VHH binders against Vitellogenin-6 (vit-6). Designs and how they scored, part 24

Target 1, 176 residues: Vitellogenin-6 (vit-6), of Caenorhabditis elegans (p18948r1340to1515)
Amino acid sequence: ANCVVKSTKINTFDQVAYRNQFTPCYSVLAKDCGSEKSEPRFVVLMKKINEKKEWKNVKVVYGENEIEMYKTEEGLICRVNGEEIEYQPESEIEKKQYNIIWLNKNTLKFDSDDVTVQFDGVNARIHLSALYRNQQCGLCGHYDNEKETEFYDAENQENTIPKFAKSYLYKDSKCN
Key: E = the ipSAE of ESMFold2; O = the ipSAE of OpenDDE; V2 = 0.75 times the mean of E and O plus 0.25 times the DockQ between their complexes.

## First folded at step 15 (VHH; framework vhh_8fcz_2)

Design N5 (from K1 with S57D R100W T108K; at its last look DockQ between E and O 0.37; V2 from the best seeds 0.00; counts 0 for: pae E 4.3 > 2)
Fold by OpenDDE, look of step 15:
Structure N5 (fold): chain B 176 residues (1-176), chain A 124 residues (1-124)
Amino acid sequence: as target 1 above (176 residues)
Amino acid sequence: QVQLVESGGGLVQPGGSLRLSCAASGFRFSSYAMNWVRQPPGKGLEWVSGISKSGDDTTYADSVEGRFTIIRDNDKKMVYLQMTSLKTEDTAVYYCAREWYYDFETGKYAMDVEGQGTQVTVSS
């Protein structure tokens, strides 16, 4: 299944479209919310970093690695565990460092067996393995083929879209 | 450099079978879904079949459903198209194509057709 974030418009895994105003605080787009696990297999986060241009920061937590991708005036920046990864054209190298692929200077792809994230600084596409059906939570919905429950919040309560969105916010030192 | 090299085409009678092969290089093959597309004489490109990066999911155009089978070998960086019960309308140049990136403007995957294709001719 695929979730698409185009600027402020989100199309969920269950093909529900709605608008979300991203904030300087990270929002959970997609997360392994399976109850049997102590830690999520993956988390995809997004926050706004430029109000006028809808530039965003996407963070992917996958295993022991944190991948950050964000838009700057100079181009798209990628950091893995705090270290910047320079642009490198795609090659036949099988072992892509940290599952990162530069599609071009302005478009990154995080690719794993569980989740794929394409990001261009403003828009993101998340592909989720079918293994996570009924185990997904976040702004991308529940991935359960139930459109009626799409806006259940993090506590599985039916809410308005704003409340739904708010439930997937978390604050950090950069959050206002 | 991305390379896709198609082979296996030829002349076959209606009802016959062919197996097409596509050898991929120059990119992380296992990270991309692959497709077969074809161009019939005097027509544009049409999608034939697709396979997910893992190979777990396959899709087919209605016109080839039940007759064609797409498979891939990530270790060998190959994608195949087994064609059976071929029809005259299957006559075309066949290309393998990588789902390169999602285009946010069009809402579609951009596919790169880098190979020269392989000619399939079905004729009595």
Scores: ipSAE 0.820, ipTM 0.912, lowest interface PAE 0.5, mean pLDDT 93
Fold by ESMFold2, look of step 15:
Structure N5 (fold): chain B 176 residues (1-176), chain A 124 residues (1-124)
Amino acid sequence: as target 1 above (176 residues)
Amino acid sequence: QVQLVESGGGLVQPGGSLRLSCAASGFRFSSYAMNWVRQPPGKGLEWVSGISKSGDDTTYADSVEGRFTIIRDNDKKMVYLQMTSLKTEDTAVYYCAREWYYDFETGKYAMDVEGQGTQVTVSS
């Protein structure tokens, strides 16, 4: 299953399309909501980083790792646990549990057994393993083959699209 | 600078065999799945075969399954396509290519063709 974010348009895992206005605060695109552990195995976040351009920052929290991908005037940047990694044709960012690949110097891919994220600075594609059917939540929907429940909020209540979107804002001290 | 150099093409009779090679440089080869694609005369690109990063998983187009075998050698940075039982319909320029990517403009998956390709001609 794929969720595709093209600028402000979101096509969910269950093939429902809508528009979301991203803000300078992170929104949850997809996360593990069905884990028996106390912490989700992955979280995929997106925020807007420029008032006039549709440039985005995508953060993938995967286990104990944080991967940030974002566009700047100088190009696409990848940061792994705070360390900035510039494009090098022969570089490798491969760990035992995930891999980071430049598809070209303006397109990155985070790849793991659970989630794959392709990002070009404006647009993102999130691919989930079928393992997460009925176990994922976020702006990309619930991956449950039911279009009528796509807009259930973080408290699992059916809402209007604006209320649904607001329930997945990632709160921190700067965004409360 | 990324380079993919295809070789091993040529003229062969129907039923014959041919082995294509692809030499890779300028990127970390073991981090990418690899593919063979072909362009028949007057037609667009056609996917032929793919192989995972490790080489453990291979896939084939219906038209070549059972006749073609894709192999990789990560130490030598090589991809091969062993072709047997060749047919005239296999005539094409063959390219190796890195992983599929999603093209946001077209909404379709695409691959970057980076080499010059190698011509395979199957005729009597």
Scores: ipSAE 0.175, ipTM 0.585, lowest interface PAE 4.3, mean pLDDT 79
ESMFold2 (binder alone), look of step 15: mean pLDDT 83; pTM 0.832

Design N6 (from K1 with M111F V113I; at its last look DockQ between E and O 0.74; V2 from the best seeds 0.00; counts 0 for: pae E 2.7 > 2)
Fold by OpenDDE, look of step 15:
Structure N6 (fold): chain B 176 residues (1-176), chain A 124 residues (1-124)
Amino acid sequence: as target 1 above (176 residues)
Amino acid sequence: QVQLVESGGGLVQPGGSLRLSCAASGFRFSSYAMNWVRQPPGKGLEWVSGISKSGDSTTYADSVEGRFTIIRDNDKKMVYLQMTSLKTEDTAVYYCARERYYDFETGTYAFDIEGQGTQVTVSS
């Protein structure tokens, strides 16, 4: 299934379209919310970093690695565990460094067995394995093939879209 | 160099079956969703079927749903299209297409079509 974030418009895994105003605080787009695991297998976060241009920062937490991608005037920047990864044209190597693929200078793709994230600084596409059906939570919805419950929270409570979105704000030391 | 080599096409009567094959090389096959597209005579390319990189998800055009089956073998780097109950309107050159990226502007996937395709002709 695919979730698409185009500027402020989100099309969820269950193909529900709605608008979200991203903030300078990270929002959870997609997350492994399976109850049997102590830690999520993956988390995809997004925050706004430029109000006028809808530039964004995407963070992917996958295993022990944190991949950060964000738009600048010079192009798209990628950091892995805080270290910048320089642009490299797409190669046909068997093993890709940190699962990062540069589609071009302005478009990155994180590619794992569990989640794929394409990002161009403004827009993102998240692809999840079918294994995560009914185990997904975030702004990209529940991935349960039920459109009517798309904006339900973790407690299966129906919410307005703003409340739904607010519930997936990632709280950290910078954003309380 | 990305290579996609289609085979298995031919002449078949309506109601018949064909199995198309696509041999992929020159890229990490398991990292890409694969698709079949076709070009009917005098028409543009049309999407036929797609399969996710892991093979856990498949999709079909309405025109072929229930008749065609797409499968892949990541170990062999092969994609197949089993076609059954073929119709005259299925006549086309069939191409294997690598799904490279999603184009946010057009809202469509960009495909790499590298092969020469394989001709499928359905005629009585």
Scores: ipSAE 0.507, ipTM 0.799, lowest interface PAE 0.8, mean pLDDT 91
Fold by ESMFold2, look of step 15:
Structure N6 (fold): chain B 176 residues (1-176), chain A 124 residues (1-124)
Amino acid sequence: as target 1 above (176 residues)
Amino acid sequence: QVQLVESGGGLVQPGGSLRLSCAASGFRFSSYAMNWVRQPPGKGLEWVSGISKSGDSTTYADSVEGRFTIIRDNDKKMVYLQMTSLKTEDTAVYYCARERYYDFETGTYAFDIEGQGTQVTVSS
């Protein structure tokens, strides 16, 4: 299934569209919610990084790895565990558990068996395998073929759209 | 370097069956969704079917749904199109296509068509 995230519009895994405004604080787009006692296999986060431009930062937490992709005045940047990965045409960066692919100089793909994220500095497409049906949560919905439950919050309670979106804000030291 | 080699086409009567094959090389096959597209005589390209990277999700054009099945084997780097209940309207050159990226402007996927295709002719 695909979730398509644009600056002000999200089309969820269950084909429900709604308007969302990103902030300088991370929001959870998609997260493995399949076990309450296990750490998530992945978390995909997005935040706004510029007040005038629609530039975003996407962070993928995958196991013990942290992948950041974001737009700057100098172009699209990818960092893996804090270390910048330079663009090389027609190259792929392979790690044991995931791959990072420059589709072109303005488009990155994080590729794994669980989640794939395409990002161009403004928009993101998140793909989940069917194995995560009923096991995912976030601004991209629940991947359960049920449009009635798309707006259940992080505690799995149905909300209005604004309260649903706020429940997936990711708290960190900068956004308390 | 990237190669997609289609095969398995031929002449078949209406109601018949064929299985098309596409052998992929020169890229990380398991990282890409794959598709079949076709070009009927005197017409432009027409999307037929798609399959996700893992094979867990398939999609079909309305005109072929229920008759065609797309399958992939990531170990062998192959994608197949099993065609049944063939109609004269299915006559076309069939191409295997590698998905490149989602185009946020058009809301559709960009494809690479690298092979020469395989001819399917449905005629009595």
Scores: ipSAE 0.366, ipTM 0.653, lowest interface PAE 2.7, mean pLDDT 82
ESMFold2 (binder alone), look of step 15: mean pLDDT 84; pTM 0.836

## First folded at step 16 (VHH; framework vhh_8fcz_2)

Design P1 (from K1 with R28K; at its last look DockQ between E and O 0.08; V2 from the best seeds 0.00; counts 0 for: pae E 2.3 > 2, placed apart)
Fold by OpenDDE, look of step 16:
Structure P1 (fold): chain B 176 residues (1-176), chain A 124 residues (1-124)
Amino acid sequence: as target 1 above (176 residues)
Amino acid sequence: QVQLVESGGGLVQPGGSLRLSCAASGFKFSSYAMNWVRQPPGKGLEWVSGISKSGDSTTYADSVEGRFTIIRDNDKKMVYLQMTSLKTEDTAVYYCARERYYDFETGTYAMDVEGQGTQVTVSS
């Protein structure tokens, strides 16, 4: 299934469309929320970094790696564990260093066994394996093929869309 | 060069079992998810099963779920498909395929099908 973020519009895995105003704080788009796991296999985060142009920053936490992608005036920047990864055009996808694929200077794909994220600085597409049905949570919805439960918050309670969105704000030292 | 060599096919009766093997070479095997696909007579390729790089995750088409099991051995660079409770509709040439990347435009994983395949025929 696919989740699509276009500027401020989100189309969830269960194909529910709604508006979300991203903030300078990360929101959880998609996350492995399986209860039997000590740590999520993946987390996809997004925050707004430019008010006028709806430029965003996407962060993917996968295993031991943290992949950060964000829009700049010079193009899309990618960092892995804080180190910038240079743009490398590839005619043939043979090697996936850190699961990163540059489609072009402005479009990057993170491609793992569990989750695929394509990002162009403003818009994002997330592909999630069917293995995560009923095990995923975030702004992309519950991914349970039920539209009625789409806006259950992180505590699995029904809420309004704003409260739903707020429940998936990522809390850190800067944002709480 | 990428090489995939399938084997283990044959003629079996409905309800029978077969174990297919795929020997991989020419690439870093453990860096790629592997899949089995099949081509029934007169039809196009259809996806059967997939296994992650580490082997920790497996997926199956609805038509084979509960009957087929995909496993891999990264040390031997092998992928297997254990088929049980075979049906006539399982008749096809089976190929192992290297998973490349997910294409959002097509909505499918790009796969390399390099082998000659192995014929599986289920008939009474």
Scores: ipSAE 0.264, ipTM 0.690, lowest interface PAE 1.3, mean pLDDT 90
Fold by ESMFold2, look of step 16:
Structure P1 (fold): chain B 176 residues (1-176), chain A 124 residues (1-124)
Amino acid sequence: as target 1 above (176 residues)
Amino acid sequence: QVQLVESGGGLVQPGGSLRLSCAASGFKFSSYAMNWVRQPPGKGLEWVSGISKSGDSTTYADSVEGRFTIIRDNDKKMVYLQMTSLKTEDTAVYYCARERYYDFETGTYAMDVEGQGTQVTVSS
């Protein structure tokens, strides 16, 4: 399944399109929401970096690792657990459970068995393994072939689009 | 270096069957979706089918759905195209292709076509 996230439009895993505006606070795009798990295997987050530009920051939390991708005036930057990864044409960095791939100087891919994220500094495409049918939540919907449930909030309550979007804001020290 | 080597083509009569193979090397095969693309005589490339990196999802062009089956083996780094009920319109050079990236402007995928291809000819 694919979710395509543009500056103001999201096409969910279940082929539902809606308008969303990102803020300087992280929103959950896709997350392992399985009921038996104490910690999600993955969380994909996105926020707006600059109030005047449509530049975004994408963070992938995957196991013990944080992968951060964001655009600057000098180009697209990738950090893994705080360490910047140098761009090289056709570069591929293999880790124990995932890969990071520079598809070109303006496009990165995070690749794992559970989730794949392509990011160009503004737009993201998220692909989920079929294993996450009925176990996914976030702004990309629920991956359940049901359009009626796409806007359930983080506690699985049906909501209007604004309340649905607010329920997936990621809380941290700056975005209480 | 990325290498894709196609084989298994040949001359068959309408209604016949063929199985194409693609051997991949020079990249982490299990990290990429793979596709078959074909070039009919005197025409451009057209997409035939695709398979997700794990093999759990497959897609087909309308013209081949129900007749062709795409299969992958990540241990052997192989992609296959099982073709049945072949028609003269299926005559083409067939290439396997590695999915490169999603193009957000066009809504389509850029692909790497690296091999020499394998000729499939369907004629009476």
Scores: ipSAE 0.397, ipTM 0.679, lowest interface PAE 2.3, mean pLDDT 82
ESMFold2 (binder alone), look of step 16: mean pLDDT 84; pTM 0.837

Design P2 (from K1 with R28K R100K; at its last look DockQ between E and O 0.72; V2 from the best seeds 0.00; counts 0 for: pae E 2.4 > 2)
Fold by OpenDDE, look of step 16:
Parts: sequence; C-alpha cells; structure tokens
Structure P2 (fold): chain B 176 residues (1-176), chain A 124 residues (1-124)
Amino acid sequence: as target 1 above (176 residues)
Amino acid sequence: QVQLVESGGGLVQPGGSLRLSCAASGFKFSSYAMNWVRQPPGKGLEWVSGISKSGDSTTYADSVEGRFTIIRDNDKKMVYLQMTSLKTEDTAVYYCAREKYYDFETGTYAMDVEGQGTQVTVSS
C-alpha cells in the first residue's frame, strides 16, 4: 500500500484524502505500531521547514540508523546519523549505503524491506509491506482497509481530523 | 548499463498461450519493481503488469487481469509474463521495464524501457 503526501494533501494507505497543515514539529506519517515489539521497526516523520514553499524535512528511523532528508536552496540534503551523504548518481552505485538511493539531485529514496520512502523536498510517498496491515499508525492511517476508522487518533479513539493530526505530533525536547 | 532483453514472443491463435521472458542485467535487480508494457500497432505504450521487488505483490491492467501472470526470479534476474486466453487485441511488441521512481506530478512511475521487445501476434 501507498501513502502520498503532496504538499498539504495526504492520501492515506486506505485511500482517504485529507489536508494536514504541517508544523515545525515532526508529525508521525507512518510507524510500526505492532503491540508485541518493544521498539518500532520503523518510524517516518515529517515537519515543515519553509512556510512559503512548503519545504519539508523527513526523518526515517530504521534500526539503529536515523536518516534525515530536507530541502535547501542548494538542493536536497541527506544525513545519516548526522553525517551528510553527498549526491551520487544511481548508475554509479554498486551497493546501497544505508538503504539510500539518489534518484536524482532533488529526489531521494529510502528503500528497506519494510518501508520505502521517496522524497523530493516537498512531497513524499511511503510504501509499506502488506505485513504491516493492521500494524500501522500515523497520519497515513492505520492501513486496515477501513476508511471509516481512518481518523482514529494515536489512542485509538475516533476524532476530528485536526485532533487526529495533533495526536501524531512527535513530542521531543523542542516540541511538547 | 541497464540491459533488458525480452524473448518468447510469437504467433498464436486466439485462446492460445505464450510465456515471455526478460533477462535483466546492469543493475541490482532485486531492488527494483519490474513491469511489462506493450505497444500495439499504431498505438503508444500501455502498461500491462507490475511486480514488486520481492515478488510478493502483483498488479495488472484491467484488460489482462485474470489472463496474464507476472512472476520474477531474483536469483536469475528474470521476469516473466505468462499469457493465457490470448486475444487479437493483445497483439503488440512487449517490453519489460524497470520501475525507477514515482512522479509526483503525473502520479505515475517512471520506467526504463531499454530492450528491443518481443513481438506477440494473435491471429486466427
């Protein structure tokens, strides 16, 4: 299944469309919310970094790695565990490093066994394995093939879209 | 360089079957979804079928759903298209295509069509 974020529009895994106003604080787009695991296998986060151009920052947490992708005036930047990864054409890459592929100078792809994230600085596409059906939570929905339950919040309560979105704000030292 | 070599085409009667093969090289095959596309006479390219990188997910155009089956062998770097119940309208040059990236503007995947294709002709 695919979730698409196009500027402020989100099409969820269950193909529900709605608008979300991203903030300077990270929102959870997609997350492994399986109950039997101590830690999520993956988390995909997104925040707004430019008000006028809808530039965004996407963070993927996968295993022990943190992948950060964000738009700048000079192009798309990728950091892995805080270290910048320079652009390298796909044709020159023999092995994927940290599951990152530069599709072009302005488009990155994170490609793992569990989750795929394509990002161009403004828009994102998330692909999840079918194994995560009913195991997913975030702004991309819960991936259960039920559209009526799409806006259940992080506590699994039915809510309005704004409250739904707010429930998936990532709380950290900067954003509470 | 990316190489895709299609084979298995031929002349068949309506209702017949064919199995197309595509040999891939020059890229990490298991990292890419693969597709079959076709070009009917006098028409543009049309999408036929797709298969995920692992092979666990397949999709088909409505026109071939239930008749065609796409499979892949990542060890051999092959993708196949089993065609059954062939119709005259299935006549086309068939190409295998590597799925590259999702185009956010068009809402479609950009694909590499690098091979020469294989001719499929369905005629009584």
Scores: ipSAE 0.459, ipTM 0.794, lowest interface PAE 0.9, mean pLDDT 91
Fold by ESMFold2, look of step 16:
Structure P2 (fold): chain B 176 residues (1-176), chain A 124 residues (1-124)
Amino acid sequence: as target 1 above (176 residues)
Amino acid sequence: QVQLVESGGGLVQPGGSLRLSCAASGFKFSSYAMNWVRQPPGKGLEWVSGISKSGDSTTYADSVEGRFTIIRDNDKKMVYLQMTSLKTEDTAVYYCAREKYYDFETGTYAMDVEGQGTQVTVSS
């Protein structure tokens, strides 16, 4: 299944469309919510780069790794654990558990057995293995073929779209 | 260098069966969804079937659903198309294709069609 974020429009894994007002604070797009053995296998986060631009940052937390992708005036940037990865046409940066692929100079792909994220600086496509059916949560919904429960919040309670979206704001020192 | 080599085509009577093969090399095969597309005589390419990178999800064009089966073997870097109940309308050159990226403007996937294809002819 796919979740597609086109600027502010989100089409969830269960084909429900709505709009989300992204901020400079990270929100959870998709997260492994079924792994209880200490840590989620993955978390996919998105925020606006600042209040003025529609450009986004995407962060993928995968095991002990952080992958950041974001747009600048000079183009699309990828950092793996803080280290910038240079563009090479059709290049793959293979790690033990995942790959980073430049599909072209304006499009990156994070690829793993669990989650795939394509990002162009504004838009994202998140693809999940069918193994995450009923085990995922975030702004991309629950991947359960149930449109009526799509807007259950992070505490698994049904809410209006604004309350649903706020429940997936990723907490850090600057964002409450 | 990305390489896709199709084989297994031939001349078959209506109602017959055929199995197409695609050998892949030059890229990490297990990281890409794969597809079959075909080109009927004098026409453009049309999508036939797709399979996710793990093989756990398959999709089919309405015209082939229930008759064709897509299979992959990531260890051997192979994609197959098992075709049954073949019809004259299935006559085409068949290509395997690597999925590249989702096109946000069109809502469709860009694909690489690199091979020479394999001819399937269904004729009585």
Scores: ipSAE 0.387, ipTM 0.679, lowest interface PAE 2.4, mean pLDDT 82
ESMFold2 (binder alone), look of step 16: mean pLDDT 84; pTM 0.832

Design P3 (from K1 with R28T S30R; at its last look DockQ between E and O 0.66; V2 from the best seeds 0.00; counts 0 for: pae E 2.5 > 2)
Fold by ESMFold2, look of step 16:
Structure P3 (fold): chain B 176 residues (1-176), chain A 124 residues (1-124)
Amino acid sequence: as target 1 above (176 residues)
Amino acid sequence: QVQLVESGGGLVQPGGSLRLSCAASGFTFRSYAMNWVRQPPGKGLEWVSGISKSGDSTTYADSVEGRFTIIRDNDKKMVYLQMTSLKTEDTAVYYCARERYYDFETGTYAMDVEGQGTQVTVSS
């Protein structure tokens, strides 16, 4: 299934569209919510760079790895565990737990067996494996083929759209 | 350099079968959904079938569903199209294509059609 995230609009994994405004604080787009006792296998986060620009930061936490993708005036930047990954033309890459692929200078792809994220500095497309049916939560909904439950919050309570969106803000000392 | 090399086409009578092959190189094959498209004589490209990067999901155009089967082998970097019950309307040059990215402005998927294709002719 696909979730398409644009500056003010989200189309969820279950094809429910709604308006959302990002802030300079991270929100959870998609997260492995399969067990309350285990660490998520992945978390996909998005925020605005600042209040004035439509440019975004995307962060993918995948196992012990942290991948950050964001747009600057100098172009699209990717960092893996703090190390910048330079643009390079697409080539064959050996299979790893995940891969970072430059589709072009302005489009990145995080690729794994669990989650795939395409990002162009403003918009994102998240694709989940069918194995995550009923195991997904975030602004991209719950991937359960039920449109009525898309707006259950992080505690699985049905909410209005603004309250639903606020429940997925990722806390940070700078965003309290 | 990205390459897609199609093969396995030929001349066959109606009701016959063919298996098309596509060999991929120059990109990380397992990271992309793959498709077959075709170009009938005097017409534009027509989507035929698609397969997810893992191979766990397949889709087909209505005109070929039940007759064609798309298969992939990520270890060999191959995609196949098994065609049965062929009709004269299936006559076309067949290309494999990779689904490169989602285009946020148009709301459609950009596809790369790189190869020379393989000719399938169904005629009595």
Scores: ipSAE 0.549, ipTM 0.775, lowest interface PAE 1.4, mean pLDDT 84
Fold by OpenDDE, look of step 18:
Structure P3 (fold): chain B 176 residues (1-176), chain A 124 residues (1-124)
Amino acid sequence: as target 1 above (176 residues)
Amino acid sequence: QVQLVESGGGLVQPGGSLRLSCAASGFTFRSYAMNWVRQPPGKGLEWVSGISKSGDSTTYADSVEGRFTIIRDNDKKMVYLQMTSLKTEDTAVYYCARERYYDFETGTYAMDVEGQGTQVTVSS
């Protein structure tokens, strides 16, 4: 299943479209929300970093790695665990490192067995394995083939779209 | 360099079966969804079938649904198209295609059609 974030429009895994105003604080786009797990297998976060241009920052937490992708005036930047990964054409890659593939200088792809994220600095496409049916939560919905449950908040309560979106804001020391 | 080499085509009678193969190299195969497309005589490219990178999801054009089956082997870097109940309108050059990236503007996938294709002719 695929979730598409195009600027401020989100098309969820269950093919529900709605508008979300991203903030300077991270929102959870997709997350492994399996109840039997102590830690999620993956988390995909997104925040706005440029109001006028709708530039975004995408963070993927996968295993022991944190992948950060964001748009700058000079192009798309990728950091893995704080270290910048320079652009490298796929043809020059002997071994995929940190699940990162540069599709071009302006488009990055995080690729894992569980989740794939294509990002161009403004838009993102998240592909999720079928293994996560009924185990997904975030702005991309529940991935349960039920459109009626799409706007259940983080506490599994039906809510308005704004409250739904707010419930998936990532709270940390910088964003409360 | 991306390479896709199709094989398995041939001449068959209506109602017959063929199995096409595509050998992929030059890219991280298991990171990309794969497709089969075909070009009938005098026509443009037509999408036939797609398979997700893991193989857990498949899709088909309405014209081939129920008759064709797409399969992939990530270890061998192969894509297959099992065709059954072939019809004369299935006559075409068949290509395997890699989904390069999702185009956010058009909402479609950019695909690489790099191979020479394999001719499938269905005729009585």
Scores: ipSAE 0.690, ipTM 0.893, lowest interface PAE 0.6, mean pLDDT 92
ESMFold2 (binder alone), look of step 16: mean pLDDT 85; pTM 0.841
OpenDDE, look of step 16: ipSAE 0.240; ipTM 0.682
ESMFold2, look of step 18: ipSAE 0.389; ipTM 0.670
ESMFold2 (binder alone), look of step 18: mean pLDDT 84; pTM 0.837

